VHH binders against Uncharacterized protein AF_1994. Designs and how they scored, part 17

Target 1, 207 residues: Uncharacterized protein AF_1994, of Archaeoglobus fulgidus (o28285)
Amino acid sequence: SVTVGHTTVYYTNVPDAKAEVLAGYLQEEFGFTSDTDILLSMSGNEYEVRIPSSYSSPSEVEESFKVYFALLASRVSEEVFFGSPVKLVLVTHQNDELFAVKNQYSFEKAGRVFVYFKGVDREQAFNLANYLESLVGENYDWDVIFEQSEGVYHVVPFVGINDASELTPEMENSYQSMATELEDVLGGDVVVHLVNFEGYEVAAFEG
Below, E stands for the ipSAE of ESMFold2; O stands for the ipSAE of ESMFold2 at other seeds; V2 stands for 0.75 times the mean of E and O plus 0.25 times the DockQ between their complexes.

## First folded at step 8 (VHH)

Design T6P (from b4T with S101P; framework vhh_8pnl_2; at its last look DockQ between E and O 0.71; V2 from the best seeds 0.00; counts 0 for: pae E 4.1 > 2, unsure alone 64.8 < 65)
Fold by ESMFold2, look of step 8:
Structure T6P (fold): chain B 207 residues (1-207), chain A 120 residues (1-120)
Amino acid sequence: as target 1 above (207 residues)
Amino acid sequence: QGQLVESGGGLVQPGGSLRLSCADAGSTFSSYYMAWYRQAPGKERELVARITSGDSTNYADFVKGRFTISRDNAKSTLYLQMNSLKPEDTAMYYCARVRYPGSRFGTDYWGQGTRVTVSA
């Protein structure tokens, strides 16, 4: 096993160095203050990471956490395992499975702007991340999905409002300007979709 | 936790009031929920109040109308107005940035806290 801070990774058939990177990554991500045991294994070319939690049953797991956990799988795949397939499993302290996800996206970042992308190339995802960071600064936490469909770039930032009734005119103006500017940055037609933390679209802006 | 600076704590008699403030230095309020949490000695941290970027609010049951969370986007400041204080409200109070509300993993980002003591 390998320990970083309060995170201990127990692993089989995985190099020590990868287990150590995972331990450090999860310690930083979750900030565990109590000793926490992570199980890491490899089957075929897919890594499985079992992460304990204080949840006692599947029904306690909030939809917003499921969205977060799905995005985390993509980050772990890219940041720890060089893009390899990853399955994250949320478990009880008794290692009973509560919820599982597999990575769905590739991942790029600029500062703390995190771009989860599919169907576009990494250079475009990198350009998007840098553009967004230039607007908000290096310490602004922002999860953004980025994909292309039917010849249109879809940029999907997560936002801290529950529904469309909370959208202010200032936010509308800001995101409309972003949609317009992104057409130059990405070199094509753009729609910006605002999504709340439960995964529901609350607004859209065409460039 | 970095960037957040709480103030306004102190010693107060039961029935008194305090107003806590949180400077959100280096951050924009628009992509976070903001929250106040508290931790009494020997207890787990618990949510006190939460506010969205659109000013929708939620309060813990123990608040019972005594506290009000608010924000001033122009000043990048979060507030907690605490009225009718009780000895049970004695705790360290923390300002937090919240994404994916309801998580039990502690994915929130915290300030260093301000102490509130309610004593006869």
Scores: ipSAE 0.204, ipTM 0.570, lowest interface PAE 4.1, mean pLDDT 86
Fold by ESMFold2 at other seeds, look of step 8:
Structure T6P (fold): chain B 207 residues (1-207), chain A 120 residues (1-120)
Amino acid sequence: as target 1 above (207 residues)
Amino acid sequence: QGQLVESGGGLVQPGGSLRLSCADAGSTFSSYYMAWYRQAPGKERELVARITSGDSTNYADFVKGRFTISRDNAKSTLYLQMNSLKPEDTAMYYCARVRYPGSRFGTDYWGQGTRVTVSA
């Protein structure tokens, strides 16, 4: 096994160095203050990472955490395993499975703006990340999904509102301006979809 | 590495009131809920109250209408009005930026805290 801070990774079929990188990544991501045991294995071409929690049953896992966990799988795939397939499994302390996700996106960032992308090239994802960072600064945490469908770029920032009734005119104007400016940045038609942390769309703005 | 800055803590008698403040860095775009957490000596940190950018609120059960979370967007400031204070409210109080509410992992970002002591 290998330990970084409070995170210990027990692993099979994985090089020591990758287990150590994973331990450091999860220690920084979760900030564990109690000793936490992670199980890491590789079967075929897929890494499996089992992360214990104090949840007792699948119904206790909040929808917002499931959304977060799904995005984390893409970050772990890219940053720890160089884009390899990753399955993250949330488990009880007895290693009973509660929830599992596989990476769905490639990942790019600028500062703390994180862009999860599919169907667009990495340079465009990086251009999007840089644009957004220029608006909010390098220490602004922002998760954004970015994909293309039928010639339209879909930019999907996660936002801290529950539903459309919370939108102010100032927010609407700001996101409309962003949608318009992104058409120049990305070189095509853009729709900006605001989603809440449970993954539900609360507004959309055409560029 | 921006930090949230809490203030307004202090010593107060049971039944008294305090108003905590938190300077938020402010953002053109909302990407957080804001929250207050507390940690009593020897206990784990617990959620007190949470508020969205649209003023939707959620409170821990132990609050029972005694505390009110609010914010002033023009001043980028978060508040916790605490009334009818009890000795069990004694704790360090933290302002936090919260993504993915309901997470039980330490993914939230918070400041250094302000101390509240409720004692005769």
Scores: ipSAE 0.322, ipTM 0.653, lowest interface PAE 3.2, mean pLDDT 87
ESMFold2 (binder alone), look of step 8: mean pLDDT 78; pTM 0.789

Design hyb1 (framework vhh_h_nbbcii10_fgla; at its last look DockQ between E and O 0.15; V2 from the best seeds 0.00; counts 0 for: pae O 10.2 > 2, unsure alone 63.4 < 65, placed apart)
Fold by ESMFold2 at other seeds, look of step 8:
Structure hyb1 (fold): chain B 207 residues (1-207), chain A 124 residues (1-124)
Amino acid sequence: as target 1 above (207 residues)
Amino acid sequence: QVQLVESGGGLVQPGGSLRLSCAASGFTFSRTYDYYLGWFRQAPGQGLEAVAAITSSGDSTYYADSVKGRFTISRDNSKNTLYLQMNSLRAEDTAVYYCARVRYSGSRFGTDYWGQGTLVTVSS
């Protein structure tokens, strides 16, 4: 096993160095202040990471945490395992499975902007990340999904409103301008989809 | 919607005690993995100071040096309520106290939620 701070990783079929990187990554990500035991294994080409929680049953796992956990799987895949397939499993302290996800996206970042992308070039994801970072700088943590389908770029920022009734005219104007500017940045048609913490779309803006 | 509502502030003499409460709705304390709960304070015209915090699991607490041994953070998960017991109060404890749900340092999802604040005044 390997320990960083309060995070201990017990592992099989995984190099020592990767287990240590995982332990450090999760310690930083979660900021555990109590001793926490992580189980890490590899079967075939897929890493499995079992992360304990205080949840007692699957129905207690909040939608916002499920969305976060799914994005985390993509970050762990890229940052710890160099893009290898990853399955994250949320478990009870008795190691009973509550919720599991596999990485869905590749990942790029610029400053505090994280872009999770699929079906687009990494260069375009990096261009998007830099554009968004230039708008918000160091003032905002921003998670954004970026996909292409049917010739259209879909840019999906997570925002701090719950539904469309909270959308102000100022927000509408700002995101409409962003959608228009992104067509030049990305070189194609763009739709910006605002989603809340639970992953539900609250508005969309066509470039 | 996530809401945090503070209560229990008021005027108290130096050396006295006060218990602040923070009622939470729109989430359940012991059923998330992505934040900690805390009390923060701000005197008029000054910056925000972290006073005390407790992890989502309830296993660990933090206290500012200025309040160690005098203040105690706690929670009652059955009431979805966070508490701050303040003993041996001093004039310098005068501030608006905010309850907050704060993302873990390494977490990149969600937002911080703040209550509207409750005023604590320590004076004769």
Scores: ipSAE 0.006, ipTM 0.271, lowest interface PAE 10.2, mean pLDDT 84
Fold by ESMFold2, look of step 8:
Structure hyb1 (fold): chain B 207 residues (1-207), chain A 124 residues (1-124)
Amino acid sequence: as target 1 above (207 residues)
Amino acid sequence: QVQLVESGGGLVQPGGSLRLSCAASGFTFSRTYDYYLGWFRQAPGQGLEAVAAITSSGDSTYYADSVKGRFTISRDNSKNTLYLQMNSLRAEDTAVYYCARVRYSGSRFGTDYWGQGTLVTVSS
C-alpha cells in the first residue's frame, strides 16, 4: 500500500508510482482528515477506484454528488492514468457499493477552470479554458462541459443557482456577453447552457 | 436544492471549546465554483462579521484577526461538511454563527447561500 496524508491506496496490478499519484490526487481532492482506505485495481485496460464515504445507502447519495463524481472520473482518467478507462465506485466504509461511474470526457484546465470535452479537439478545449480563466481569474472554480453537436459548440458551465428565477440582470448580461465572445474564440456558432449542480439546464444563451 | 444547516452551538464557559458543523446539500464542497465557503457571525446589534473562509481546494484559509490562532476552519468533502473548531473562547465571541457559500467580491456569475445560524454563548 502507499499513503499520502490521510489517504492510503491498496492496489493490485498497478505500478507503485501510479498508486502514489492517485493517493496524492484524492487526498488533495477530498481533503480527508480521517484515515481513508482506497482500493485500486486494474482489469484489462480499465482501472477501478473504490472510494469510501460517510453515505450509508444509495438513496443518501445526492444528485449533485453523483454529477461531481462523474466529472471526477474524467479528471482521474486524464490526470492519473493518462486517459485510460476509469471506473470510480463510491462505497460505504464496509466497502458496499453505493454508486459507480466511468469517465465520459477528456479533460483540460486553466487555473481552476476545468473543461470536460467530447467531440472537439484539445486545442479548442484549451482555448475555452484560457478564455474563461481570463474572465474570472485564477481562483475561480468552474466545471464546464464542452462539446459540439450539429455544427454548434455547446458550452455548459455549472452554476450555483437552482433555477432561472435566481438569474440577476448582471448574470444574464455576463453570460450573454460570454456566448457572443465565444463565437470568436471558438470560430463557430455557440450556445452557452447554464446547468445547476444537479445537471439540469436553467438557462441558455445564444452567441 | 442548495441547503446549509449549522449545528454544534450552545453555552460554554470562557476558555472553553466548541466545534460547529455545517451540513451541505445541493452542491459539492470539492469545488465551490464561483464561491468560497465561510463562517460568519453576528452579535446582537452588530453587523455581520466574516470569521473564517476556505477555498474549494482547502489550500487557502483566511481568518479574522480577532480569531487567528484560536479558530480553525476545515472541511471533509467526503461528508460534504464544513467545520469551525473554536478554542479559547471569550465573551466577545458570543454571536449567532452562520455557514455560507459566498460569491467572490465583484463576481458576476453567482449568488450567496446562507444557513439559518447557530447560537454560541460564552458566559460564566
Scores: ipSAE 0.055, ipTM 0.472, lowest interface PAE 6.2, mean pLDDT 86
ESMFold2 (binder alone), look of step 8: mean pLDDT 78; pTM 0.795

## First folded at step 9 (VHH; framework vhh_8pnl_2)

Design DP (from T3P with S27D; at its last look DockQ between E and O 0.74; V2 from the best seeds 0.57)
Fold by ESMFold2, look of step 9:
Structure DP (fold): chain B 207 residues (1-207), chain A 120 residues (1-120)
Amino acid sequence: as target 1 above (207 residues)
Amino acid sequence: QGQLVESGGGLVQPGGSLRLSCADAGDPFSSYYMAWYRQAPGKERELVARITSGDSTNYADFVKGRFTISRDNAKSTLYLQMNSLKPEDTAMYYCARVRYSGSRFGTDYWGQGTRVTVSA
């Protein structure tokens, strides 16, 4: 096993170096202050990471945490395992499975703007991340999904409103301006879709 | 993003009131919820109240209608009005930028805190 801070990774069929990187990554991501034991294994070509929690049943796991956990799987795949398939499993302290996800996106970042992308080039995802960081600064936490479908770029920032009734004129103006600017940045048609932290779309802006 | 600075704490008697303030420097892209958390000595940090960029609110069960979270966009300031204070409300109070519920695993951005002491 290897330990970084309060995070100890117990592993099988995985090189020591990757287990150590995972321990450091999860310690930084979660900021554990109590000793936490992570199980890491590889079966076939897929890494499995089992993360304990104080949840007692699947129904206790919030929808927004499931959204977060799914994004984390993509970050772990890219940042720890260099794009390899990853399954994250949320478990009880008795190692009973509560919820599991597999990585669905590639990942790029600029500052603390995180871009999860699929169907677009990594260079374009990096360009999007840099553009967004230029708007908000390097210490602004922002998760954004980035896809292309039928020749249209779909940029999907997560936002702190619950539904469309909370959309303000200021938000509308800011995101409409972003959608328009992104057509130049990305070189094509753009739709910006705002989603809440449960993953539901609350507004859309055509560039 | 700028730092969060809490103020308005102090010593009050049971049944008294306080209004906490937090300067948050604005968020034109509305990518955070704002929240108040508290931590008493020897206890876990716990959510007190949360507000969306559209003013939807959520309160911990222990609040029981005694506290009100609000904000003033012109001043970029978050507030917590605390009424009917009890000794068990004694804690350090933090404002925070928060994403995703269940964020006990994440590193939300917190201010330095303001102390509230309720004693008779």
Scores: ipSAE 0.490, ipTM 0.748, lowest interface PAE 1.7, mean pLDDT 88
Fold by ESMFold2 at other seeds, look of step 9:
Structure DP (fold): chain B 207 residues (1-207), chain A 120 residues (1-120)
Amino acid sequence: as target 1 above (207 residues)
Amino acid sequence: QGQLVESGGGLVQPGGSLRLSCADAGDPFSSYYMAWYRQAPGKERELVARITSGDSTNYADFVKGRFTISRDNAKSTLYLQMNSLKPEDTAMYYCARVRYSGSRFGTDYWGQGTRVTVSA
């Protein structure tokens, strides 16, 4: 096993160095203040990471946390395992499975602007991340999904409103301006889709 | 990270009022909620109130209309007006930037807190 802070990773069929990077990553991500035991294994080409929690049943796991956990799987895949397939499993303290996800995206970042991308090249994801970070600064926490389909770039920032009734004229203007500017940054047609933290779209802006 | 700085805590008699403030670096693209949490000694942290970027508010049941969360966008400041204070409101109060609300994990960014003491 390997320990960083309060995070101990017990691992099978995984190099020591990867387990240590995982321990450090999860310690920083969750800020555990009590000793926490993570189980890490590899079967075939897929890493499995079992993360204990104070949840006691699947029905206690909020939809918003499931969205977060799915994004975390992509970050762990990229940041710890160089893009390898990752399955994250949320468990009870008794190691009973509550919820599991697999990474769905590649990942780029600029500061704390996190871009989860699929169907676009890494250079475009890098350009998007840098552009957004230039608007908000290095310490702005922002999760953004980035995809391309049928010749259109889809940029999907997560936002702190529940539904469309909460959009203000200022928000509409800011995101419309962003959609327009992103067409120059990305070199193509852009739609910006605002999603709430449960993953539901609340607005869209064409560039 | 722009630090969250709470103020306005103190000692007050039951039935009294306090106004808590939290300075925030602003949220230009509405990427998080703001919230107040509290933690009494030996208790878990619990949500007191939450406000979205669109000014929708939610309150814990124990608030029962006694507290009001609000935001002044021009000053980038979050407030909690606390009226009709009771001894059971004694706790450390934290402002937080909240994403993916409802998590049992500490996925939120927290300030250092301000102490509220309601003595009989």
Scores: ipSAE 0.537, ipTM 0.774, lowest interface PAE 1.6, mean pLDDT 88
ESMFold2 (binder alone), look of step 9: mean pLDDT 78; pTM 0.789

Design DPP (from T6P9S with S27D T28P; at its last look DockQ between E and O 0.74; V2 from the best seeds 0.00; counts 0 for: unsure alone 61.9 < 65)
Fold by ESMFold2, look of step 9:
Structure DPP (fold): chain B 207 residues (1-207), chain A 120 residues (1-120)
Amino acid sequence: as target 1 above (207 residues)
Amino acid sequence: QGQLVESGGGLVQPGGSLRLSCADAGDPFSSYYMAWYRQAPGKERELVARITSGDSTNYADFVKGRFTISRDNAKSTLYLQMNSLKPEDTAMYYCARVRYPGSSFGTDYWGQGTRVTVSA
């Protein structure tokens, strides 16, 4: 096993160095202040990471947490395991499965702007991340999904409103301007889709 | 995006009022909820109040209408107006940026806090 801070990783069929990177990554991500035991294994080409929680049943797991956990799987895949397939499993302290996700996106970042992408080049995702960071600075936490389908770029930032009724004129102006500017940045047609923390679209803006 | 800096704490008698401020609470693309948390010695950090980018508010049950969260976008400042203070409100109060509310893990960003002491 390997320990960083309060995070101990018990692992099988995984190099010591990767287990240590995972321990450090999760310690920083979750900020555990009590000793926490993570199980890491590899079967075939897929890593499985079991993360304990205080939830006692699957129905207690909030939809917003499930969205966060799914994005985390993509970050762990890229930053710890160099893009290898990853399954994250949320468990009880008795190791009973509550919820599981697999990485669905590749990942790029600029500062604390995190871009989760599929169907676009990594260089385009990097350009998007840098553009967004130029708007908000190094310390702005922002999760953004980035895809292309049918010749259109879809940029999907997460926003801090519950539903469409909370959309303000200031938000509309800011995001319409972004959609327009992104057509030049990305070199094509753009739609910006605002999603709440449960993953539901609350507005859309064409460039 | 500046670092969150809380102020306005101090010593107050039971029944008194304080107004806490949080500087550099700007959110240019509305990507956060904003919140006030508190932590008394030996206790876990707990939510006091939360506000969405659309000004929808939520309060912990213990607030019982005594506190009001608000913000002034022109000043990039978040406020907590605290009235009818009780000794059990004594704690360190933190301003926070919140994403994915309801999560069991502490992924929020928060400042160093401001101390509120209410004499018994």
Scores: ipSAE 0.615, ipTM 0.811, lowest interface PAE 1.3, mean pLDDT 90
Fold by ESMFold2 at other seeds, look of step 9:
Structure DPP (fold): chain B 207 residues (1-207), chain A 120 residues (1-120)
Amino acid sequence: as target 1 above (207 residues)
Amino acid sequence: QGQLVESGGGLVQPGGSLRLSCADAGDPFSSYYMAWYRQAPGKERELVARITSGDSTNYADFVKGRFTISRDNAKSTLYLQMNSLKPEDTAMYYCARVRYPGSSFGTDYWGQGTRVTVSA
């Protein structure tokens, strides 16, 4: 096993160095203050990471946390396992499965702007991340999904409103300006879709 | 984005009032909820109040109408007005940026805290 801070990774069929990187990554991500045991294994080409929690049943797991956990799977795949397939499993302290996700996206970042992308090239994802960081600075936390479909770039930032009724004129102006500017940055037609922390779209802005 | 800095804590008698402030609480692209949490010695941090970028509010049950969370976007400042304070409100109070809230753990960014002491 390998320990970083309060995070101990027990592993099979995985090199020591990758287990250590995972331990450090999860210690930093979750900031565990009590000793936490992570199980890591590889079967075929897929890494499985089992993360304990204080939840006792699947119904206790918030929808917003499930969205976060799904994004984390993509980050772990890219940052720890060089893009390899990853399954994250949320478990009880008895190692009973509560919720599981597999990585769905590639990942790029600038500062703390995190871009999760599919169907676009990495250079475009990096250009998007840099553009967004230029607006907010390196210490602004922002998760953004980035896809292309039928010749249109879809840029999907997560936002702190629950539904469309909370949309303010200032948000509309800011995001409309962003949609317009992104057409130059990305070199094509753009739609910006705002999603809440449960993953539901609350507004859209055409460039 | 500025670092969250809490102020306005202090020593107060039961039944008194305090207004907590959180500086540099700006959110130019509405990527966060904002919240106040508290932590008494030997206890876990607990939510006090949360506000969305559209000003929808949510309060912990123990608040019972005594506290009000609010935001002044022009000043990039978050507030917690605390009235009818009780000794059990004694704690460190933290301003936080909150994403993907969850009861077990989450992706919160925390300020340094301000101490509130309610002593008979």
Scores: ipSAE 0.633, ipTM 0.819, lowest interface PAE 1.1, mean pLDDT 90
ESMFold2 (binder alone), look of step 9: mean pLDDT 76; pTM 0.772
ESMFold2, look of step 10: ipSAE 0.564; ipTM 0.792
ESMFold2 (binder alone), look of step 10: mean pLDDT 76; pTM 0.772
ESMFold2 at other seeds, look of step 10: ipSAE 0.612; ipTM 0.804

Design PP (from T6P9S with T28P; at its last look DockQ between E and O 0.83; V2 from the best seeds 0.00; counts 0 for: unsure alone 63.5 < 65)
Fold by ESMFold2 at other seeds, look of step 9:
Formats: structure tokens, C-alpha cells, sequence
Structure PP (fold): chain B 207 residues (1-207), chain A 120 residues (1-120)
């Protein structure tokens, strides 16, 4: 096993160095202040990471946490395992499975703007990340999904409102301007879809 | 994006009131909730109250109507009005930016905290 801070990774069929990187990554991500035991294994070409929690049953896991956990799987895949397939499993302290996800996106970042992308080039994802960082600064936490379908770029920022009734004119104006500017940045048609932390769309803006 | 700075803590008798403040300029893109958390000695941090960019609020069950979270956009300031304070409210109180709210995780950025002491 290997320990960084309060995070101990017990691993099989995985190099010591990868387990250590994972321990450091999760310690930093979760900021554990109590000793936490992570199980890491590899089967075939997929890494499995089992992360304990205080949840007692699957129904206690919030939809917003499930969205976060799914995005985390993509970050772990890219940052710890060089893009390899990753399955994250949320477990009880008794190692009973509560929720599992596999990485669905590739990942790029600029500052703390995180772009999770599929079906677009990594260069375009980096262009998007840099543009967004230029708007909000290097220490602004922002998760954004980026996809392309039928020739249209879909940019999906997560926002801190629950539904459309909470949109302000300032938000509307800012996101409309962003949608328009992104057509030049990305070189094509753009729709910006605002989603709440449960993953539900609350507004859309065409470029 | 500067550091979150809390103020307004202090010593108060049971039944008293305090108003905590936190400066946060925010962003027109509104990518997070704001929240107050607290941590008593030897315990983990726990949510006290949360507010969306559109002013929808949520409170922990132990608040029971005694605290009110609010914001003043003109002053770029988040508040926690705390009334009917009890000795068990003694803790460090933290302003936080929150994404993906959940019982176990979901807080991205924290202030330094302000101490509240309710003498028994």
C-alpha cells in the first residue's frame, strides 16, 4: 500500500508509482482529514478505484454528487492513468457498492476551468478552455462539457442556479455574448447549454 | 478571484444574535452556490446554509429557522444572520463556494473562517 496525507491506496496489478499518484490526487481532490482507504486494481485494460463514503445506501447518493463523480472519473483517467479506461466505484465503509461510473470524456484545462470533451479535437477543447479562463481568471472553478453533433458545437457549462426562473438579465446577456464569440473561437456554429448541478438544462443560447 | 474573507464572529450569550459577512465578487457566469459551513473542535465541517445565484436557499436541519442566509449584490457580500444562538453553535464558521452539493463532498473553495463562541 502507499499513503499520501490521509489517503492510503491498497493496490493489486498496478505499478507502485501509479498508486502513489492516485493517492496524492485523491488526497488533494477530497482533502481527507480522516484516514481513508482506497482500493485500486486493474483488470484487462481498465483501472477500478473504490472510494469509501459515509453513505449507507444507493438512494442516499445525491444526483449532484453522481454528476460530480462521473466528471471525476474522466479527470482521474486523464491525470492519473494517461487516458486509460477508469471505473470509479463509490462504496460504504464496508466496501458495498453504492454507485459506479466509467470515464466518458477526455479532459483539458486552463487554470481551474475544466473542459470535458467528446467528439471534438483536443486542440479545440484547449482553445475553449483558454477562452473561458480569459473571461473568469485562473482561479475560477468551472466545469464545462464540450461536444459536437451534426456540425454544431455544444458547450455545456455548469451553473449555480436550479432552474430557468433564476436567470438574471446579466446572466442572459453574458451567455449570449459568449455563444456569439465562441463561433469565432471554435470556427463553427455554437449552442451554449446551461445545466444545473443535477445535469438538467436550464437555458440555451445560440451563437 | 480573491480569497473569501469572513467577518462578524465573536463572543455572545445564549439567546443572542450575530451577523456574519463574506465578501465575494462572483461572476456573471454564476458557476457556483455560496454557503456557510461550520466546524466545532474535533468534528468535521458541516453545512449550515446554502444559497444559489438566484437566491434559492437551503438550511441544515439543526438551524430550525434560527439562521438566515442572504446576499447583497450591490455590496458583493454574503451574510448569515444567526439568532437564538445556543452553546452548540460554538464553532469556526466558513464561507464557501460550492458546486455539486451533496452530503459527503461538493465544496470547492473556502475562506479562513470566523470564530463564534456562545457562552453557556
Amino acid sequence: as target 1 above (207 residues)
Amino acid sequence: QGQLVESGGGLVQPGGSLRLSCADAGSPFSSYYMAWYRQAPGKERELVARITSGDSTNYADFVKGRFTISRDNAKSTLYLQMNSLKPEDTAMYYCARVRYPGSSFGTDYWGQGTRVTVSA
Scores: ipSAE 0.616, ipTM 0.795, lowest interface PAE 1.1, mean pLDDT 89
Fold by ESMFold2, look of step 9:
Parts: C-alpha cells; sequence; structure tokens
Structure PP (fold): chain B 207 residues (1-207), chain A 120 residues (1-120)
C-alpha cells in the first residue's frame, strides 16, 4: 500500500508509482482529514478505483454529486493514468457499491478551468481552456464540457443557478458575447449550453 | 480573485444581532453558489445558508427564520444577518464557494472564518 496524507491506496496489478500518484491526487481532491482506504486494481486495461464514503445507501447519493463523480473519473483517467479507461466506484465503509461511473471525456485545464472534451481535438480543448481562464482568472473554479456534433461545437459550462428563471441580463449578455467570441477561438459554429449542477440545461446561446 | 475573507464576528449577548460579511468578487459567469457554514468547538462544520447566483436561498433547519443570507452585487459582498442569537450559535463562521452540493464530500472553497460568541 502507499499513503499520502490521510489517503492510503491498496493496489493489485498496478505499479507503485501510479498508486502513489492516485493517493496524492485523491488526497488533494477530497481533502480527507480522517484515514481513508482506497482500493485500486486493474483488469485488462481498465483501472478500478473504489472510494469509501459516509453514504449508507444509493438513494443518499445526490444527483449533483453523481455529476461531479462522473467528471472526476475523466480527470483521474487523464491525470493519473494517462487517458486509460477508469471506473470509479463509490462505496460504503463496508465496501458495498453505491454508484459507479466510467470516464467519458478527455481532459484539459488552464488554471482551475477544467475542460472535459470528446469528439474534438486536444488543441481545441486547450484553446477553450485558455480563453475561459483569460476571462475569469487562474483561481476561478469552472467545469466545462466540450463536444462537437455535425460541425457545431457545443460548449457546456456548469453554472451556479438552478433554472432559467435565475438568469440575469448580465449573465445573458456575458454568455452571448462568449458564444460569439468562441466562434473565432474555435474556428467554427458554437452553441453554449448552460447546465446546473444536476446536469440540466438552463439556457443556450448561439454564437 | 483572492482568498475569501469573513468579518463581522464578535461577542454578543443572547437575543442580540450580528451581520457577517464576506468579500468575493462576483462573476458574470456564475460558476458556483455561495454559502455560510459554521463549526462549533468539537463539532463538524455544518451548512447555515446557501445562495445561488440568482439570489435563491436555502437555510438549515436550525436557522428557523433567525438568519438571512444575501448578496450585494455592487459591493461583491455576501452577508449573513443573524438575529435572535442563542448560545448554541457560538461557532466559527465560514464563507464558502460551493459546487455540486453533497453531504459526504467537500469540493467547497473556504475562507478563514470569523468567530461568533453568544454568552450571557
Amino acid sequence: as target 1 above (207 residues)
Amino acid sequence: QGQLVESGGGLVQPGGSLRLSCADAGSPFSSYYMAWYRQAPGKERELVARITSGDSTNYADFVKGRFTISRDNAKSTLYLQMNSLKPEDTAMYYCARVRYPGSSFGTDYWGQGTRVTVSA
């Protein structure tokens, strides 16, 4: 096993160095203050990471946390396992499965702006991340999904409003301006889709 | 933007009032909720109140109408108005940025806190 801070990773069929990187990554991500045991294994080319929690049943896991956990799977895949397939499993302290997710996206970042992308080039994801960081600064937390469909770029920032009734004129103007500017940054047609922390779209802006 | 910085704490008698402040530059992109948490000695941190970027508010049950969370966009400042204070409200109070609210994992960013003491 390997320990960083309060995070101990017990592992099978995985190099020591990968387990240590995972331990450090999860310690930083979750900020565990109590000793926490992570199980890491590999079957074929898929890594499985079992993360204990204080949830006692699947119904206790919030939809917003499930969205977060799914994004985390993509970050772990990219940052710890160089893009390899990853399954994250949320478990009880008795190792009973509560929720599982596999990485769905590749990942790029600029500062604390995190871009989760699929169906677009890494160069485009990097351009998006840098552009967004230029708007909000290095220390602004922002998760954004980035995809392409039928020649249109779909940019999906997560926002801190619950539904469309909370949109302000300032938000509308700012996101419309961003959608328009992104067409130059990305070199194509853009739609910006705002989603709340449960993953529901609350607005869309065409570039 | 810099660290979240709380102010307005102090010693107050039961039944008194305090207003806590937290400086946090607003963003037109609105990527998080703002919240107040508290931590009494020997206890876990607990949510007091949360506000969305559209000013929708939620309160912990123990607040029972005594506290009000609000935001002044012109001053980029979050407030917690605390009325009818009780000794049980004695705690360190923290301003926080919150994404993906959930009860078991912390993804929040915290300020340094301001002390509130309610004693006779």
Scores: ipSAE 0.626, ipTM 0.811, lowest interface PAE 1.1, mean pLDDT 89
ESMFold2 (binder alone), look of step 9: mean pLDDT 76; pTM 0.774
ESMFold2, look of step 10: ipSAE 0.525; ipTM 0.748
ESMFold2 (binder alone), look of step 10: mean pLDDT 76; pTM 0.776
ESMFold2 at other seeds, look of step 10: ipSAE 0.593; ipTM 0.799

